# VHH binders against WD repeat domain-containing protein 83 (wdr83): the designs that were tried, part 17

Target 1, 315 residues: WD repeat domain-containing protein 83 (wdr83), of Danio rerio (Zebrafish) (Brachydanio rerio) (q6dh44)
Amino acid sequence: MAFPQPRPQAPQLPQHLWRTVDCQQGAVRAVRFNADGNYLLTCGSDKSLKLWSVSRGTLLKTYSGHGYEVLDADGSYDNSQLCSCSSDKTVILWDVASGQVTRKLRGHAGKVNCVQFNEEATVMLSGSIDGTVRCWDTRSRRMEPIQILDESQDGISSLKVSEHELLTGSVDGRVRRYDLRMGQLQVDYIGSPITCVCFSRDGQCTLSSSLDSTVRLLDKSTGEMLGEYSGHVNKGYKLDCCLTDKDTHVLSCSEDGHVYYWDLVEGSLTLKLPVGKAVVQSLSFHPTEPRLLTSMEGRVQVWGAEPEDAAENES

## First folded at step 3 (VHH)

Design e10 (framework vhh_brivekimig_d4)
Fold by ESMFold2-Fast, scan of step 3:
Structure e10 (fold): chain B 315 residues (1-315), chain A 123 residues (1-123)
Amino acid sequence: as target 1 above (315 residues)
Amino acid sequence: EVQLVESGGGVVQPGGSLRLSCAASGFTFSTYWMSWVRQAPGKGPEWVSSISSGGSYTLYADSVKGRFTISRDNSKNTLYLQMNSLRPEDTALYYCARSEIYGDSHLGYFDYSSQGTLVTVSS
């Protein structure tokens, strides 16, 4: 006699607004969860990087040192360091606790659009409108990059690092995957400027968004297109895309003031989340839970169920 | 200290052609998206065309698509606009501008030259 196993419940999608944070930074160009999802980073047009508590919505620290708008940021796995990049052409490594600049790295010829630590935080990778990716050693006092990648024919808009692999998106309409250990390069031609790239959580697929108002899912090993997601508006802005914490859905920002959720396998629109009446530019999905950050103008909104930690703290 | 100097404007008959140039100095030209914006007499500014920093992507207003071609030479720090099949409605001061967003037609993000170059299409 067989007893039926309970079917897995449908994944919870973050669609309930619990908090709006007025960041007081001008426009928020990028919003990012830290490695554990307990904190968020906001990159301001006022030249500041700010660190906030997700559960309380409170400002914890302001990082000042950039000469122009902060365009991207990342936190190290151990929460000891931050990296940021700016239209001032620099990459800054920060000490989280002191708020001090550890290193200010120069070399890019133009705006630095994206920056990320590798998993061990031994290297920072930065991508610029100058068409190069620069790899910087976080542990040495060397001010020169350890490697420059110049395969792109136009500006680098987005990069993501997973283990020994680097994924880049370029205005030249190509998504590039570098094996940093083997020196191998795979190129996927999309044909429209790439605005964002990411890896699936399981590492089997790559996701890209482009100015043809289309998000695409490709098999990493073959380059075969597995999915295509459309209906949103992305024609003139560098908008973010991502996957949910369990790779069930694809998300994209949109110029129409919404975040779009599509079922990954079916490609069907599951949810059109209204954020506001302006461009939704940046988003970040929590590493382990159904919680979403969105940025629109100078505000960040936190989406999901009411955080349990916030209720406990208020009690 | 950033300077954008437009040239190449003039008087031309309908159906004629002109090539505009913009000489850039005081910044690293090869690392900026560039745009052409025009202002007709008595009207507000109108975005015409944009080109990516490396030149791989171009955008055009519907009113000029198929007639105008934007290009750049990063080795010469120069932006170009080839205008063919000119119409009286193309009469305007033409400005080159830096774009801070990927081909965005939103005029609030453009750095304008104060001089411009005058294009007059008349019989």
Scores: ipSAE 0.613, ipTM 0.821, lowest interface PAE 1.6, mean pLDDT 89

Design e12 (from n20 with Y53S S54G G56S S57Y E100G I101W; framework vhh_7z1x_3)
Fold by ESMFold2-Fast, scan of step 3:
Structure e12 (fold): chain B 315 residues (1-315), chain A 123 residues (1-123)
Amino acid sequence: as target 1 above (315 residues)
Amino acid sequence: QVQLVETGGGLVQPGGSLRLSCTASGFTFSEYWMNWVRQAPGKGLEWLSGISSGGSYTSYADSVKGRFTISRDNAKNTLYLQMNSLQPDDTAVYFCARSGWYGDSHLGYFDYWGQGTQVTVSS
């Protein structure tokens, strides 16, 4: 027996500015939530990596060791380790609690644009302007990579890892998906430099943004294009894109000072969120809650759902 | 130690062609995006074209699209600009400039510039 049900609550989109953090790192090149979303990482043009409390907006620790701008960072699932990459051509593995460099890994011929741990934090993967991805063992003192992937014809701009799969975006206009267990490679030709790649939360789709001011959603199993999102400005900057915590919307940074939200299925623009008058370069969406980080110049903005305020300012 | 040296400028008639070269030294040329920028008399700097580090991608300002072609030879550490269908308003000093991505190294952020080469288009 079925009967009409009331409409479900509309998905909450983070559009209320909760906090602004002045990072004091020069430009913030990347902002990232940690694995549980309680902390955020900021990668500075001043050569520092900083760890902050999301709830309090307070600086917890500064990680110093890179010789040039920090371009990306990631945190291990257990919050014991950080990895970062830099214009200095190195990848650094850090101990979170002590702030000490565990290892400084050399081998890339140019700037390292992106870095990530695998789920178990047993491997770091780094992507460079030198066109290679390097896989590093986190548990050994080995200084050479365990694997080099060199199929790209131009710089690696972005990478993400999910389970046994590595997804890379390249300036050569190709998104590559490596099955690390089967040794298989799938290549999707987009035709413009890729600025960011990510997996959907359910692992069924891939998302890519490119310098043709277009974000694309592909079905992972079939390679079919499921969605195309445009209206924002991405012509010159390495801008981030992502999906919401429930895969309801696609988000992109924009050179016009906004974050764009599109309905995933319909492709229609849902929200054009004003951040400011400069390029919004980096973003990160909370793993389980409708909360967004954006970076613009030297500041990080924390966005959340509209607050309940009825009882808070009484007496 | 880092040097960018432009050559190939000169006087040309309207409708003519020139090829500019920029020779790089003191750094790993193949790891940088390269750009051509010009400055006409009494005008500001105008970005014209950029090329990715591996040469797989090129981009052009609307003012030169279809007339100018950027290319590079990483083995020779050399950047090129082929200029066709030149007009009097193409008269400018032409600079090569080293950058990251096109937009994150806008005109005020390019970290190394050449001395420039003069191009004069007149009848």
Scores: ipSAE 0.407, ipTM 0.729, lowest interface PAE 2.7, mean pLDDT 89

Design e13 (from n20 with E31T I101L H106P; framework vhh_7z1x_3)
Fold by ESMFold2-Fast, scan of step 3:
Structure e13 (fold): chain B 315 residues (1-315), chain A 123 residues (1-123)
Amino acid sequence: as target 1 above (315 residues)
Amino acid sequence: QVQLVETGGGLVQPGGSLRLSCTASGFTFSTYWMNWVRQAPGKGLEWLSGISYSGGSTSYADSVKGRFTISRDNAKNTLYLQMNSLQPDDTAVYFCARSELYGDSPLGYFDYWGQGTQVTVSS
């Protein structure tokens, strides 16, 4: 085209409340988008896992089988399977369509805090307060784990998987990155109990939150600290952190009822989003769009970018 | 039933040392964070120290940091507090308290307590 094109607009941050979902599960311990962001999963203190439509805000299915609170869940890339973990010490593999338990996996000595499929959904990885990560084959009827990782010196709080790499956060104040194919381990010492870990969208950085009310961004290859984000309150709860869909901002839950957004590079506070008067414990950011899920008590809020026409024009 | 029983209190002179013990029963001890809390005469509760599931993380109040050491033995279901360089203002009833990181309560909110053990620091 002969004329210059308009420059792309600045990224919009999710700050407009689109809907509130009353989950009817007691407390919602974790909220997660599925792989494509069309559905959300809620993990209840009532022992249930629920699947919801993001676009409709409606309950699609309830998954019942755990003996105590559900603490985390994940969906397979093809939406055929779910995995969940519980304070009942088990990991469950579910068939999405039927709602049936495919397998109930035992072996952890304590509460299982986190669970995730690998990208191909051929392996489930679970992290427990027993200090171990267990790797389970999703295709085999084998009840034994394929591998047990026991290098952590205290409970596992959080894990994330990306390709051949596993990232773990431990109560021992260390973030560990395992190369699952080569058996190599990198350890980053933070010094306070870790509450959440994740990879940047581009896979080049790791993000961790800890009980010193600090979120840290590290270069994955070197372990160099690239960013430090503070001002929120995280002293006693297992709070989530994440990055925006374009890696422009860092987000953290907070005990003060807000979600904090910091500019990734500058480290400056961009937005202090008020959610309510209780602890915001869990969050999940949409894989491709500026859309955020937050959980507080028994409710999930869906946040989006502010609509251009939501503001009344003066003339 | 959940029980926490503190022992090891007593009279000690300023500059002295004491070791407190807390024996837990009725629950899986290794699945909980454990804490020491004290109450001086006519004062409110003061949190002193916390320890994670396997002892990999410990935390201390500024008033006791460098003087007190928290530890646990999960095989014996026992929590310890080693108190060194004791001062007259350390005189209090010392309580063992159970907490968890996961749930709807903050770390340091205690769902079960012992009856306490008296520590008196006097000449």
Scores: ipSAE 0.526, ipTM 0.797, lowest interface PAE 2.0, mean pLDDT 90

Design e14 (from n20 with E31T S57Y I101W D104E H106D; framework vhh_7z1x_3)
Fold by ESMFold2-Fast, scan of step 3:
Structure e14 (fold): chain B 315 residues (1-315), chain A 123 residues (1-123)
Amino acid sequence: as target 1 above (315 residues)
Amino acid sequence: QVQLVETGGGLVQPGGSLRLSCTASGFTFSTYWMNWVRQAPGKGLEWLSGISYSGGYTSYADSVKGRFTISRDNAKNTLYLQMNSLQPDDTAVYFCARSEWYGESDLGYFDYWGQGTQVTVSS
């Protein structure tokens, strides 16, 4: 009898539709998992931020206070606070339980595209089309930002925070990585407006998507391009990209109604997931499990690696 | 309240140059991408060029690349199109248009348009 040859197990990819949530917020501009992946946030063109249960697909709370479209949001690690940003030029800090505005921060000269807490939720970082990143203290009643970063030559489209590092994507076609501890700045020139940036889970690489319909993976320390992913459509929209929970695949939204999955190392297209007939604008990958959120028009889809368990979710 | 007004059009000889201007009012000019679009006689709309919020990125249609230059002056709320090496087929009404992003593949991204300025290239 021949011995079985050991072989790598196929990666678990979220391609089974579990539920579709009709958010009733107009267009959903951004969808985000919370820190533990049990809840999701939806940012509406109707000016509202909504919090939902992932497992039940039910609305838990609506957050009202922005004057125009909500463009991004993030949840604190302990689920006590939310932050959001808007085309009304403000950043809002919310108390989750009460639904009340804790602070409404003004100072940006234009729409605020992106916002994130640091790991400790002691600072909020916001990026605006005014070309600045503003750092806000969540613990104080200070109205002014702690720090303003203005090295970008055009609007900030995307930012991500990881420990002591800030990664920004700009309309000027550059990805900037700030070492906030050492005061160092590294700049990678891409050459087309950046739509989204993120870190790999292992912290060794940066991923960026741009309006030339290309997603790029760069080694963080050297700036060497390790991968290039194409075939999708990204020419006019600020679309999201991300990596899977185990850094096996790169994902991108697409204007053609699909989410594209590429093998990270080989660069080959693994899956072209059909979502619908409109632009897939936003996505969020679960922090520890192969689960994906996608937004298209006014709806959010929840995707899993296996078909949804047939047991009914009870209230 | 939002207004975009194009000026600088006129008659020019083949090989000549013109500079178009678009004056914006009623909104914060620096918070929008700006675009130039033209319509030749009996033809549809053709996107020509886009410029980012601060002018740090510019994009051009292949038909005008190397001949036309887009620029902006946010202090003056003014968009420019420098047109060099003009040809008879550049004859069109030229419009400025406002967008969140340059959106070259879909004119539906543009929420506000000027009235246009006529450019005629003829001997």
Scores: ipSAE 0.545, ipTM 0.796, lowest interface PAE 1.7, mean pLDDT 90

Design e15 (framework vhh_7z1x_3)
Fold by ESMFold2-Fast, scan of step 3:
Structure e15 (fold): chain B 315 residues (1-315), chain A 123 residues (1-123)
Amino acid sequence: as target 1 above (315 residues)
Amino acid sequence: QVQLVETGGGLVQPGGSLRLSCTASGFTFSTYAMNWVRQAPGKGLEWLSGISSGGSYTSYADSVKGRFTISRDNAKNTLYLQMNSLQPDDTAVYFCARSEWYGDSHLGYFDYWGQGTQVTVSS
């Protein structure tokens, strides 16, 4: 006997504050989930990178080695390595368990705004105010980048890697998509400094936020604008944007102390989440569950239900 | 050592023009955002204008928009402020300041400042 298929569930949006973490790092410049969403990374103006348990809210390890503020970080798929970048112009590869610096990579002429591993963690990609993206081999002793991408005419503010594609956002008002296998470049002109870029979860769209207080959704293959999201404040800060775990909503940080949620298709404001009375600078959405991280000043907030809060099936 | 030196200040009559320069040394100029800030006699600091590291983006305070133009020459490590239609209330010490290009009106994000150059607008 077949059972009737359940009606489509309304998307669950993380809007309840589950936890606040006082990071004790000065300002938290970036907050990131790790690959599986069980841990979070905080990048401090005190020059430290910290690793925390999401479920417990406890500090697990502090990574010290940068000479200035840590601006971004990423974790490898297997949780064995971290990478970070700093206003000290370096990219650091870390061993998670020991806390030891594996390599400190130099070559950027200015602060490094963003860093990410590729899926296999065989390459780190870093984007700098110097207008270049540098690709670094994680497995060799090589101190030189494998490749330098220098087509941007102003600083690189954001980058994301998905499979064979690299997406970059620049202060020159352009979103660039590189095919890393073919060496091909596609450029979308937005016209205002880009603060953040990301791919949709299905890989078919690109999302960008810019200093004109607008978030835009573009079709990846055609460059057609599919959506435009506004009402928030982004005029001066390098603020993050993202999509929900099921691509139902677009999210943006805001200078007015809120996170804005828009319905992806309708473009209508669904939720204006109050975080506090300062700039919400960074956010990260859980890879598979409706859970959000936000950073404001020296604190990180975890939004959404804990998975263990689901009622235990006791007979 | 990071050094910023402003030049080009002086006395000018109302409606006149003046061009300020800021020469940078001790760092890679082309990798930093730059700003102009002024302080009028007996008043606080007022941010006027900012320019991105590559020069692709500029921003202005409402008080100077349409009258002042910020520019940079990365080959010469020099920042400029072209000031037109000067008024007596533009009288101030003008500073150049280095930033990481965050909030253009947020003075707390500027890590290095010049010594300033005096601009006096008077008849």
Scores: ipSAE 0.528, ipTM 0.792, lowest interface PAE 2.2, mean pLDDT 90

Design e16 (from n20 with E31T Y53S S99T I101W Y102F H106Y L107E; framework vhh_7z1x_3)
Fold by ESMFold2-Fast, scan of step 3:
Structure e16 (fold): chain B 315 residues (1-315), chain A 123 residues (1-123)
Amino acid sequence: as target 1 above (315 residues)
Amino acid sequence: QVQLVETGGGLVQPGGSLRLSCTASGFTFSTYWMNWVRQAPGKGLEWLSGISSSGGSTSYADSVKGRFTISRDNAKNTLYLQMNSLQPDDTAVYFCARTEWFGDSYEGYFDYWGQGTQVTVSS
């Protein structure tokens, strides 16, 4: 007889604590997977950026050069470069292998909240409390930005780049989407300070988190609200939100010590993951696997299942 | 240009009261946490009180709990500190400060400060 077909399985959500990393860099302000998800970056209140192995949980390198807290970081697609930003008002480009500062970029008038490479790592984009986004050429040694975007009425809290599009979140309660090739701007009015923005993986939607303790999903082309996610606490802190690797669920940090998971379409709470008794400040979802990073105080937790045959991946 | 201007300081006798005001301009006042901080002669900065963007949440240092009340009027872009039961050790320059980021805590940086207003508690 033929074997019965396997039953469709519900999507697995990362809810098993696989690893805890004590970062020893004060408070971890942001935690980020690198482009392939094999490494993680931690941004410390001690002024350091650290690179860790996800599989081993070991510190690989410490990047020292900022004058104050590191607030965000990103890795290039080829793992050759890192970029970071700080309360010291600078953006730093680093060589991963040597740990050396390749460039320290000045020009922002206030702290730099967010930074990201474009897909090709030819440009870094930085967003500041000064209300500007600055675009920097990674290939030249120019110290001046190639472009300044200043349409925001207040500080930039978050940005994300996808292809030719830049998405920004502002304290002014607006989410802005720039078409960098066509020079077009679309503005969505939320009405509360934005803490985090991101694109859906399929590029059709935008997600935003704001200080009214609400996460919103908008259709990118129309600005129509497709989903609203609430029940968590986000009234004072700049907390992260994201989508799962397959756009099945929305996640948010919370001031109550939990990460909240909602079904994207239904808007219903699927999981309230307990992390601890302090504010969960930052999160990052793995690019291709159901694996989550959370930061709380000076520690990073890795959530998800350890691959059953990790030792057998060595060929 | 972001500007914070404190007023309402002066000389007051022990047990007296003062109300400080801070007028904000050059930014969207209603979206920021605001704080009061003081510096006594020969001492460092002491955070006293913070208030959320909506005014719905407040926090106080133990030294001023029950005596000081923070409030705000977002329509007037004004922050207030009502100070009651003043003591000689409350003598300080009082600063209005904007939180550099979202948050309900002094643990963050202050990105903008006023010039301060002198409060002297003396007989």
Scores: ipSAE 0.000, ipTM 0.312, lowest interface PAE 10.6, mean pLDDT 87

Design e17 (framework vhh_brivekimig_d4)
Fold by ESMFold2-Fast, scan of step 3:
Structure e17 (fold): chain B 315 residues (1-315), chain A 123 residues (1-123)
Amino acid sequence: as target 1 above (315 residues)
Amino acid sequence: EVQLVESGGGVVQPGGSLRLSCAASGFTFSTYWMSWVRQAPGKGPEWVSSISSGGSYTLYADSVKGRFTISRDNSKNTLYLQMNSLRPEDTALYYCARGEWYGDSTYGYFDYSSQGTLVTVSS
């Protein structure tokens, strides 16, 4: 018998409920970690954007300025700015500390489904039901977008930015990847309306969820399908999907009240996490730790890999 | 002011066809999902079909799947419903409605802002 090698530890998955936050915003349309994972953002049907402490679960600030429900939001890398988008057709840039609107950007013809800063927070990118992505300069006072991307044949449902690349998902059943520096466009045909798109953490793959109740992993360079993940219900809602902090698992929201976890390589279901009895619509995975945010109706759940530390509860 | 005006209803024999139209005004038609909803005498409203804002995605109730075709012309602000192989059970007042996504709106109920168009299929 040789000396036993340490057994490979199974990846820690966030499956322990640490807290439930009643956001008091009507329905929570999107929940997002900020860039460092210390804060979370909640986008309300009551027209408000709220900033919360992850460790305490406490409300830090409410951002009011949108005319209709807030559909998505993002935080800058330095925590100085937030951006949000709304069914009021606008994108708003906010000063975090003061809670004031810095810029209110108009130009989209319909509701704006998604918004994100680039890494440097020099540009905001917004995607709308009008089928366009608009790129807005955060540093100038110009009201017009610096670029409009109109290759999509139907509404933009989701976008993600990684370095110089923009990934978009459309109701037209296509995932589009733009190289913002080189002006190159790659299109992957999925065939059902896209609900969410993501990059893998290593930047080598793209993940998409669609209304055929299927999540797909594609090689970014070739467009080769590397994995398919199914068993959940996604037939009518714009549900989120993501990857774990170490790219070990694929996660998807589900209309059946669960979050599904699949092994990335094997495609096998690892965990069917019960959240509740309503649609789980939005999720966000922590940038570096096994922590998950889920939203269901007007509540956000914070999930950790282990029970919450007693010392953290003591303030 | 938002206005939806349906037309094209009438009396047809079983197995016949009708094409309904809905003329939209007062809003940016091309940025809304559109739906057809019907109400038969003495029954509640029944969702029939929906189409995405750009027209690339369509959905149908099981009762009409394979017989009805929803379409839109965003340049004319007009929604259509081509109804083939009509049955007595299709007899109803048909309404044009603004919506989101599939079936009932994920952001609220359909907007029924019109009197509808009557379709009568003989027994």
Scores: ipSAE 0.644, ipTM 0.829, lowest interface PAE 1.5, mean pLDDT 89

Design e4 (from n20 with E31T Y53S S54G G56S S57Y I101W; framework vhh_7z1x_3)
Fold by ESMFold2-Fast, scan of step 3:
Structure e4 (fold): chain B 315 residues (1-315), chain A 123 residues (1-123)
Amino acid sequence: as target 1 above (315 residues)
Amino acid sequence: QVQLVETGGGLVQPGGSLRLSCTASGFTFSTYWMNWVRQAPGKGLEWLSGISSGGSYTSYADSVKGRFTISRDNAKNTLYLQMNSLQPDDTAVYFCARSEWYGDSHLGYFDYWGQGTQVTVSS
């Protein structure tokens, strides 16, 4: 065999702070990229949802209508609509351009922890501490959900939608995957309250974080555990986890003020990114680029793979 | 109007047991995490135990783990704390507190508290 050849260039990871946005919303409970990654959404303890420019860090619009803290939000694929959920027990559908409430949906018995559009934005799915997921038609004036999923034994903490599949995480320590067309359910038992779930970009795996300070990667079809990621602190907070844009690394928020990056296959810690001295609660990874949003207290940080000057020249 | 009312406190000998109850009204009890917190005379608040809205998860402070058991009956809107092997340093006012997720030491996230019930452990 020849001498070892140089390995391919390491994947670019967002570890350079580009800007810090003071959101003026109290605590930022969730931060999310929009569908194209050009905008970001911030969910405030002041009851507001705000839309910002990622590239400029400037406030574009404020959405007011919730009666209590906004806990999650999502944007439609065409940037025409937003959905949000709140501790006021409601889901709101918003018109982006006008800032007006299109519909305010009631039915959940407790706070709504998570909300997402399907790919076509024809359905909103909401998950509540009441243990149910509710599916809402975005196109009709119908106020009742088209479907209620109630197999969870405790509160729904997180959900993600991919094509015809719904993934939920519950305080009951289970990750559930629903085939929404067939009504089929697969359950994976983790054993500790789930804080966040997501799909891998290629759709083959599921990722979950839980209060035992562990993130797990499972094969979607079999439920086989493919990876386990630890060293961070998640014992009391509903913290986010995600995968990078090319599924090379797993990321998790941490109560110790850092974002942890692990190599997906090896499970080894690649980067422990310092954000600050408080809990990093929420994160969102750009859909196609190595860019990261983090939230800590009332501020959002925008992270890139290169120093800001070099990134601007790549326009 | 949210109300939390603790009962079951009293005087008990060291090594004895007590069961505290907290009756909730004015909200959907089954959709909130519930907690027990105590305050000894002249000391700060100490979180003891938390239970998830559906009862699937419980958590305990190291000082009470193995001696105290938290439980809930959502049909009766009642939270319980079974206290065994009581020691003189367990003497405190015991409060139930409502939260939206945090069942550990995050006292700032508790939005409603009961008036408390006195537990005195003495010979």
Scores: ipSAE 0.626, ipTM 0.834, lowest interface PAE 1.7, mean pLDDT 91

